# VH-VL binders against Uncharacterized protein B0403.3, part 25

Target 1, 247 residues: Uncharacterized protein B0403.3, of Caenorhabditis elegans (q11077)
Amino acid sequence: RRHFGDEYRINTPACDIVCEGQWKSEFHANFHKIYDTEYFEIPLDTAIVKNRANLKMFCSSTIQKYSCLRNECKIQRTPWSAEKHICVGHFDNFDRNINCLSLTDKYVQRECSNVCNSIKIEISQAEIDRMAEMDFSRQEKSEFVEQNKHCNVIACYQLCHEYIISKVCIDSAVAARSVVKSYYDSYLEREYTELNKDDQDELYSSFCRRVTPGQDENEFTANMTRYNNLTLDRMKNDIRSVFSILD
Short names: E, the ipSAE of ESMFold2; O, the ipSAE of OpenDDE; V2, 0.75 times the mean of E and O plus 0.25 times the DockQ between their complexes.

## First folded at step 11 (VH-VL; framework fv_enfortumab)

Design p4 (from m6 with heavy chain N101D; at its last look DockQ between E and O 0.12; V2 from the best seeds 0.00; counts 0 for: pae E 4.8 > 2, placed apart)
Fold by ESMFold2, look of step 11:
Structure p4 (fold): chain C 247 residues (1-247), chain A 122 residues (1-122), chain B 107 residues (1-107)
Amino acid sequence: as target 1 above (247 residues)
Amino acid sequence: EVQLVESGGGLVQPGGSLRLSCAASGFTFSSYSMNWVRQAPGKGLEWVSYISSSDSYIYYADSVKGRFTISRDNAKNSLSLQMNSLRDEDTAVYYCAREGDSWGEPTYFDYWGQGTTVTVSS
Amino acid sequence: DIQMTQSPSSVSASVGDRVTITCRASQGISSWLAWYQQKPGKAPKFLIYAASSLQSGVPSRFSGSGSGTDFTLTISSLQPEDFATYYCQQTNSFPYTFGGGTKVEIK
């Protein structure tokens, strides 16, 4: 994770590293998983949504971490993280919908992973032409490609999870989908909003702009709405196909 | 307007082959999953095959698995059904159908072609 | 496979009659059921999706209901143009399956 404080010497753990280390140790003890290699923000982690007891256990440890950061390290402002979103900002929403999230998780881990690893990710001719107009370096083209791929995968997981909720959680679907949407929107904001606000406009992918809250899909490359609609439509239909054979 | 036009039906001997085509117009073909549905004379509707908008997902009715192959050419707005090892029971009117969607809601077949007749005569 | 049992196979009715058609799934399909109308020599026409949502332009005398395994199509006051065969279809899982059809005939 990012280093939060620099008030310590190089040979001693920074205060935030100690808080984080204790939290990771508790994660390992409680879930039998090594945080650094076995915890994933995308999709929502199986251990966390397995049931209400797991959610509460994870969030108890997480609240302790943020209390440690605030009270011991005097750090009040931290970057968005999945655990902060779930446990500090939106616990009541996750707790209220835990049954639906738990029930859908197996399909997210299996069917959504299968479809989202199979999507064909392309770059529009309009964006290729735009990169040529802007005289993009090899590095800038690589950044474009990575942004575009990452956003396609994230959007796929979000749409896929929302879809399976609609098939499985009929009576609680609206609220559960809102929880999932909020999670992915916030993740995308962390990843991409700063790229558009700094001294350079580095958010190149039109699809990334489309799926990142507050961004204009046509700002970097014009006239992309139809292309992005096509991308989303294909993704949605691929998802429907996979879930038309449940059970 | 949305149009689906089947072609390629005809008379064929048992064990023979036939290729059906469906020409699509009036909508963005590459955004839609497509289906084949058949109807034997005097009988009800039977779903035959499905292909996703990206053609990455394909499903068949058990009665046609291994004998029929669905495909699409999104550049040409064309859906196809290659039918091999035809049997008397494959005699039917074959329809292509577009699968409608509204995200988060159940699917359905919103547009159908006029059908093309396949007759397998022993 | 999910079997769709449609009844009756046919119904003889007069203009103005209320007609009720039943469709039963062998497994739960939530609300993933559509209804179609087919006239002789023509392709089916889509009427209802999601068990109860009418296609734009479908007369309000048509209504659908049900969830889970038991579904009903009702024509509240039969009109001359409604004499046709009606099919239900589940789209919950492959293979997508249709009911056997209900022929609505003039008495």
Scores: ipSAE 0.204, ipTM 0.697, lowest interface PAE 4.8, mean pLDDT 88
Fold by OpenDDE, look of step 11:
Structure p4 (fold): chain C 247 residues (1-247), chain A 122 residues (1-122), chain B 107 residues (1-107)
Amino acid sequence: as target 1 above (247 residues)
Amino acid sequence: EVQLVESGGGLVQPGGSLRLSCAASGFTFSSYSMNWVRQAPGKGLEWVSYISSSDSYIYYADSVKGRFTISRDNAKNSLSLQMNSLRDEDTAVYYCAREGDSWGEPTYFDYWGQGTTVTVSS
Amino acid sequence: DIQMTQSPSSVSASVGDRVTITCRASQGISSWLAWYQQKPGKAPKFLIYAASSLQSGVPSRFSGSGSGTDFTLTISSLQPEDFATYYCQQTNSFPYTFGGGTKVEIK
């Protein structure tokens, strides 16, 4: 996914791409890994939150990117992004909690990805019936499935990250968990905004609504709570099982 | 206000059966795991059974396995405990307890009912 | 199963005293430990979990500490309303288990 929208471009259309490219290159140089939009380990990326120095390094590069966008591209506004959230919006929160967040790196490196990408995502029969009733096109169905899957994965990662924090952090767990929660809340709110068009709100799955702040999971489909609870229970159970070593 | 109200307790002979109920109100019942906990006269607390929010995961204490069945009706905001083959040692006050569990939060029983008394005696 | 050993079983104390209750788990339970207060003829009430000091409605004189296997509930200055039986519970794994309880009695 693109982090910059055309609506925010004022001057050179390719300028933002240059700024982004430089940022990605610097990220790779500093962390020896590629910054991927599918990097769901954020905000507990093992490289970024390894220690305060890494966090600062990441955010220094990020600030430079946004300086580039403002000064060189004359872009005054940018859409939400993970790096923007962490470094521009909430650096102090992350920095204050880095001691706790850093404790998670050895666990989130692989296990959260493994558990959350291994879960079988199924759409309820009720949703299927609804899509049929509303005469969804093939494209709409595809988008619905993909969106729903994405929400499930994000929800799983949130559960995983918060769970790990709860296990490895003692006195600072509450604060650190809130930082992570705020990231995912913002992430999901953005997803809703970007993926749910005003005239196609019905394409937003009940599960996505369940996990998105400010949304009602039963707005379009009645009695989907049980199914969504089942899904969340399974996620929680799987996460607890995987991280039993933290006991 | 969160409320849990147990009912169904009474006197029963050994080998008999009894069904306890817990009526929940003041919160989204379907979002919480529920538990039964009992306390024999003059004794400590003993966990009896757990049921997840979706009724997907159920656990029992060894002392009641095969005899007790926990269930829930989220539409009616009710929790139940079917007790079969009751024994003298099952005599206790039975509490329903809500397990606080929000995402990655540690779990604990944040709300308890006032309990219902079960007496098993010949 | 995880055994929870609570000590002491009873303690006599006076108003204003510092009271310490210990709970030991037979294996590591991280911070998944809860404390409850129960008064005669009443249902247990949740106090705090693990080392959390911020619980709505719980007086600040109550505090919890510990992680892993050893946990402590402390009442910094015992008040008349604090005379009760206290229980620890692990929710780390099934079966959930409680400590044997500690009765705090008036001296």
Scores: ipSAE 0.241, ipTM 0.740, lowest interface PAE 2.1, mean pLDDT 88
ESMFold2 (binder alone), look of step 11: mean pLDDT 93; pTM 0.947

Design p5 (from m6 with heavy chain S56E, light chain S53R N92H; at its last look DockQ between E and O 0.05; V2 from the best seeds 0.00; counts 0 for: pae O 7.4 > 2, placed apart)
Fold by OpenDDE, look of step 11:
Structure p5 (fold): chain C 247 residues (1-247), chain A 122 residues (1-122), chain B 107 residues (1-107)
Amino acid sequence: as target 1 above (247 residues)
Amino acid sequence: EVQLVESGGGLVQPGGSLRLSCAASGFTFSSYSMNWVRQAPGKGLEWVSYISSSDEYIYYADSVKGRFTISRDNAKNSLSLQMNSLRDEDTAVYYCAREGNSWGEPTYFDYWGQGTTVTVSS
Amino acid sequence: DIQMTQSPSSVSASVGDRVTITCRASQGISSWLAWYQQKPGKAPKFLIYAASRLQSGVPSRFSGSGSGTDFTLTISSLQPEDFATYYCQQTHSFPYTFGGGTKVEIK
């Protein structure tokens, strides 16, 4: 339950499930996609940013969900989510930049997914040694690896999205990139916050720290800058190679 | 199709040097760690060296440490092994092997080249 | 270094036989164990990783099991093309090490 935690429920614990279900059903009806399995292209999902009408349709449904949560479920606070970020927090930014964002639709879904999901992730020996030194459990090591992998994929998507924007928008690229960056910054900040709720900061890899605003990649493992730079450069090179036709 | 093609093997005298190459194709070379593995005549497999995808981490077997140097050129999709101070015991077929999976998950050598023969003899 | 002890060094078998090869690590390696098949004059072929996961295209008669220090490769019904030498390998830590090999030969 990524979108709703128990701490956010006030009166009707099952009500949020109903609101979410309605939203998902409407999303499927409107876009012929399953949000939970197909929204990873956000914030440049081809269906959502195809045009202003699609954006508005998506956000209309999203606003309805949150209205349901507030009015029907009496939930006053909700955790961060992609749709909340886009439609509740930053709709104007997306709307102002929709002409640029919509230009990305024919590239993002197919190419970014292919590039970013094919990346082989390597954890540094320094991190491995640190995990051993700190006597990480098997579960903790697994979580560390998965989190690191997740950060790498997210970083790749961000780089890919921003690169495409830079190539297809040109004059409006700065503003549009800012919108995308804001989304990913918020996304990663949320991920960190959730991980750190139980004082699990040590399970956050240097790479994750590198790409998360406000974090220091060398906080637990010194001299990781070069390693992380090489990782990011690899991503950039792969992305550039795939999108060479945009040159 | 994934292809690994070794070259550079040959006959060399003890104390001599040789440079092996491995040409990779059919996959994103820069995304994979690579290894050299050798096999002496009639013997088993021996791991020789490892190089990470971004050339950040390199490891050697003790038997070749200080004498062999592994390197890669991701722009050219090539892996190399510079062998110096060669010994009789270095005589073997040398394979380049791609390492599958990521750190944190059990890895394996999923693709191997055909091998190149190195013979050290007087 | 982690030593990999493979047994037996050789086994004579007939087509249709069940063949079991054992690999023992000198210390715990979790599931960081791979199996390879090698035929004379050919490069090794990858079969199994994580001790029990088959590579795509590998016949189902091959199976792997084990965790920690003791591992097994099993060929449920030996086929003519299965006569070869098999190697285990740990990738748990550097230096990577292989077992000594098991030659499966025709009886």
Scores: ipSAE 0.018, ipTM 0.505, lowest interface PAE 7.4, mean pLDDT 88
Fold by ESMFold2, look of step 11:
Structure p5 (fold): chain C 247 residues (1-247), chain A 122 residues (1-122), chain B 107 residues (1-107)
Amino acid sequence: as target 1 above (247 residues)
Amino acid sequence: EVQLVESGGGLVQPGGSLRLSCAASGFTFSSYSMNWVRQAPGKGLEWVSYISSSDEYIYYADSVKGRFTISRDNAKNSLSLQMNSLRDEDTAVYYCAREGNSWGEPTYFDYWGQGTTVTVSS
Amino acid sequence: DIQMTQSPSSVSASVGDRVTITCRASQGISSWLAWYQQKPGKAPKFLIYAASRLQSGVPSRFSGSGSGTDFTLTISSLQPEDFATYYCQQTHSFPYTFGGGTKVEIK
């Protein structure tokens, strides 16, 4: 029960902060990037998927972080994180598919980034009407709009990466698409869980629910399936259009 | 059930203009990319132009680039082709075609209109 | 531009014959090839996508094969309604290009 360090370590960094600091320092040393400002969960970061050596190097340091948390801090449960998903939960799947992920990464960083940062993101009239009926504050409207935008961008990157896998990685496409789908699905589940923790469930848009596993797109705004299908169809057709040009 | 109906064809002098329209019904028009394809008398098929379902991506055959403008009105389920600076070699039957949207598979033109005839003659 | 070379330009055949039509791309297009049938005065009719995938409602005597640059459409036992012109089309890259056509005529 009693940990000597916790009780008698006034002004000493908490144990978990030390473990994370060591991990971020190793990230900087290995990838020449500052984690807090130059690592991106969306899309999958180039440094991680560049090749098998980089994946193993990132995951070696990540496993050491979680060993530090478990053994030094006695922390056994942590919330979902991108590094935990990749290195602890799904390393074998990432490793088996690293050649496909590496090959497709250049298209994700260039073509997918271009199309997904240019998509038109709208709020349906039905959801605008609901926000008015529920008397959303200006802050609540802003959070709803920004979360909806975030979900649209995530869905676009997922669809785009899955598409280019199918076009380029003929032999391993099914498994590689499953790796990408699992990553973005889990990311969206975390986004929902964070809102639900604060009882702000109603700020999660119909489109966000559509693309988040286990959510009902019609929970707060009825009859949204057709609208969300149209949004996804536009994304799919834009993605296809981008990859129909000879390079 | 899917139906595409072209209109606006006719006789025109070289250098003239025509606007073709394609009325779509029986499907959700705004979910599909659309194409124009032409066929000169006694000749094969030639792709003319493409427009994405969002209308953000537009492409033309080199033979018509700068002279033809494809557009769509998703509220009216209508595809258009504005043809300017017409030449004798633009004489053809013009078809609008729906591009299939089966995700994860190569694309194709699954439905075609009946065609509208454009004749460019002195 | 990807050039699509279709051969033969015509074939004379009898009902019941096996007919084979070839389409060659000037560069690799994977399986991004479609086949169409066109009768005089009519719009083309979609038959096959992805080189070998038969559209619903198309008779099973039609089949397609090939990948890369060389593709084939086969009619296993020609029927009276199959006398038409057949076109291949690549949809790998803009411009989407068609082959020159193969006219299947009655002997």
Scores: ipSAE 0.303, ipTM 0.716, lowest interface PAE 4.1, mean pLDDT 89
ESMFold2 (binder alone), look of step 11: mean pLDDT 94; pTM 0.955

## First folded at step 13 (VH-VL; framework fv_enfortumab)

Design q1 (from m6 with heavy chain S30D; at its last look DockQ between E and O 0.33; V2 from the best seeds 0.00; counts 0 for: pae E 4.0 > 2)
Fold by ESMFold2, look of step 13:
Structure q1 (fold): chain C 247 residues (1-247), chain A 122 residues (1-122), chain B 107 residues (1-107)
Amino acid sequence: as target 1 above (247 residues)
Amino acid sequence: EVQLVESGGGLVQPGGSLRLSCAASGFTFDSYSMNWVRQAPGKGLEWVSYISSSDSYIYYADSVKGRFTISRDNAKNSLSLQMNSLRDEDTAVYYCAREGNSWGEPTYFDYWGQGTTVTVSS
Amino acid sequence: DIQMTQSPSSVSASVGDRVTITCRASQGISSWLAWYQQKPGKAPKFLIYAASSLQSGVPSRFSGSGSGTDFTLTISSLQPEDFATYYCQQTNSFPYTFGGGTKVEIK
């Protein structure tokens, strides 16, 4: 009867899924890595910064993806993404600084990962108390804690990469640090935007707000500046300590 | 005003122990890595030990490894150096020094205490 | 370990003299070198970081230069208050090693 009319539809992949699939396939072909399981946005992946040829290869494929989205899918506005930031918005900055980024990559992948996996990450007592007062669900508490850990790790990698740039790169340190700062700042802004669009911005911790441009660390929990200063200073000193035993 | 005040020095027999303390004031102690430096009578400066602000990273000069233990109590703004199995060559003035924390700059010791004297003699 | 060789060990000079102290690292330390002044019976006083950057309040007659392995501290016109022992220190790698010191004495 009538049910066959309602259920009869041709299932095709959404156009954006096709564009994305082509891009991931090219990533695998070019870098011998499975995008979904072997590519990481934090820290900047070795495949992107290994050398200028890799950067250009990644960005050629990425520009093709966004051309596919615009021309084939008629999608003109896309949210921020790490690959769009690097290849569409800031390619010239990454290209001009690729030698420094490449030189520092081994330290980022090894020493920064070591220190950033060992930092002590806590939720302030003030925030614990607020979550109780606001009757956060078990899921909301878990999301708050996990987002806070994520922000701490992002901040650690940003500071660590900036530090090793200053220690290792000679002629281009200021510009390279700016490239790194811009990437992580934009990444954190995207993290906030995703929570805010779902009216879940109260799950964004005071520390997350401190390290995210344009956010107020005291928005939901007052008097957090000293706590966050101490967290950042301990992180910075741990980074310095790790790089004081090299060679 | 940044102040570092050492205490706990004195006369001790070889093989004995002493615990040095450094009281910090005038700055956020938890934000700084700290160091001990010593100076034997009539001799130059010798770095002894380092502790990061988080106390997760600790390093010693070879001459004191296994005998000295650096620690800090960030709640009390104090740095300590436990000195065991003391030897004649440990005789020195011991200084507490704050390490600069300006991000992106080569580091240095910007503030020093006035020192406490340790004398090890039979 | 990075050894810091400081020379001369001692210099006799008159007020107004130009004094140059050298410090050589056993391996490259970029610009991770500090200079300190120490007067008898007192703690060292920080003068210069990053090889050449003067601490606030240090007179302009003090200057530092160098990078890599060879560094100098220069006092352009020695004053009575400058008679002291001067130390360099590398902070590139643990152990943070000091030079042997240079005693600046009145002639």
Scores: ipSAE 0.285, ipTM 0.714, lowest interface PAE 4.0, mean pLDDT 89
Fold by OpenDDE, look of step 13:
Structure q1 (fold): chain C 247 residues (1-247), chain A 122 residues (1-122), chain B 107 residues (1-107)
Amino acid sequence: as target 1 above (247 residues)
Amino acid sequence: EVQLVESGGGLVQPGGSLRLSCAASGFTFDSYSMNWVRQAPGKGLEWVSYISSSDSYIYYADSVKGRFTISRDNAKNSLSLQMNSLRDEDTAVYYCAREGNSWGEPTYFDYWGQGTTVTVSS
Amino acid sequence: DIQMTQSPSSVSASVGDRVTITCRASQGISSWLAWYQQKPGKAPKFLIYAASSLQSGVPSRFSGSGSGTDFTLTISSLQPEDFATYYCQQTNSFPYTFGGGTKVEIK
């Protein structure tokens, strides 16, 4: 969703846009794809995790972006982003597990995408009642639903990706799964923190909280654990079913 | 403590029917996939059927497809196997087994019942 | 279907012996392989899965290895209570399949 925050800008607001533009241009030149910071799921893109060379190329450009932000824009801190997570925070981990990631990426791109974008997403009556009690506007309800959907899709991708790793990878399965898990966990944490910063914590559903590290799913709705677990179980069943057909 | 207790076994004529049950306790039943496994006298283990935690997905061995029906009642912590059109080769001890391990890790049957004996004979 | 082939079908051994059982899958199953122990008149008992993960309560003399198609169960020093039949199983894909079993007997 959001990958760059205004609160971290120290200098000219347009400067960071220039740095970002240059980075995106380089990405396009190198990979012949458009990098959409709004929706791009980095670890799931074959262009980047195809091999070690591509990963290094991507991260070289990414490091250049942050150099630009620091040196030209005088921005010392930046919010979490997918590219930052991979290239600045966890490059060694991704590099060590590039063989596994390259093997699993094609399945994530196809089968996981299909399964996770076709799941039925429901909101419990308890949360509907809560939204009514809180007197949510139409816009707020829409945002709640959209955020909940987003969390469901991300959770599904995480489950699916981890499943594939365990099926396809041999010696590096445990390590690769950990790397992938850390990315999705961080992504969801960022989703929450952004809403929280805007005083919109109530728009974060119990399911979102269930799958986000450090969050309590029962903070606003009573005993939603069973409901959310059933949702996750359905995802798991769907994933297992799909990949059983690939045998 | 995890417990699985099978029941419903007995002697039945070829072509007859029998319903097996497995009572589960000591764990959150609706969070686990369950299986039936059978073992003919003096023979090895044979997987019979699988049912997912929410019963959304079911699988059968080819040897029992169309004749056996697996089901579960999560409210009662119960697993069932309806066996129709029984044959001599269906004679076996039938085990219910829980499929364990965390998501993303290889699964296995971590807990087994003590089994119930089904004998198909004229 | 994935065929699981165990070898040997039986082995005679003495207390203290090292015993190795092999399980081969007809196609790759990654690490989705489990080992079970069964004593006469008893239900199977889970031992280990994949390379060497042990079930709680399983003695350390049991170990597993392998990935892909070839797997081994090793008992480093056979104990009196280890005489039993052992089975491998793949849970990689449906239908789930077991090996034919290996009976470990007293020499």
Scores: ipSAE 0.130, ipTM 0.706, lowest interface PAE 2.3, mean pLDDT 88
ESMFold2 (binder alone), look of step 13: mean pLDDT 93; pTM 0.950

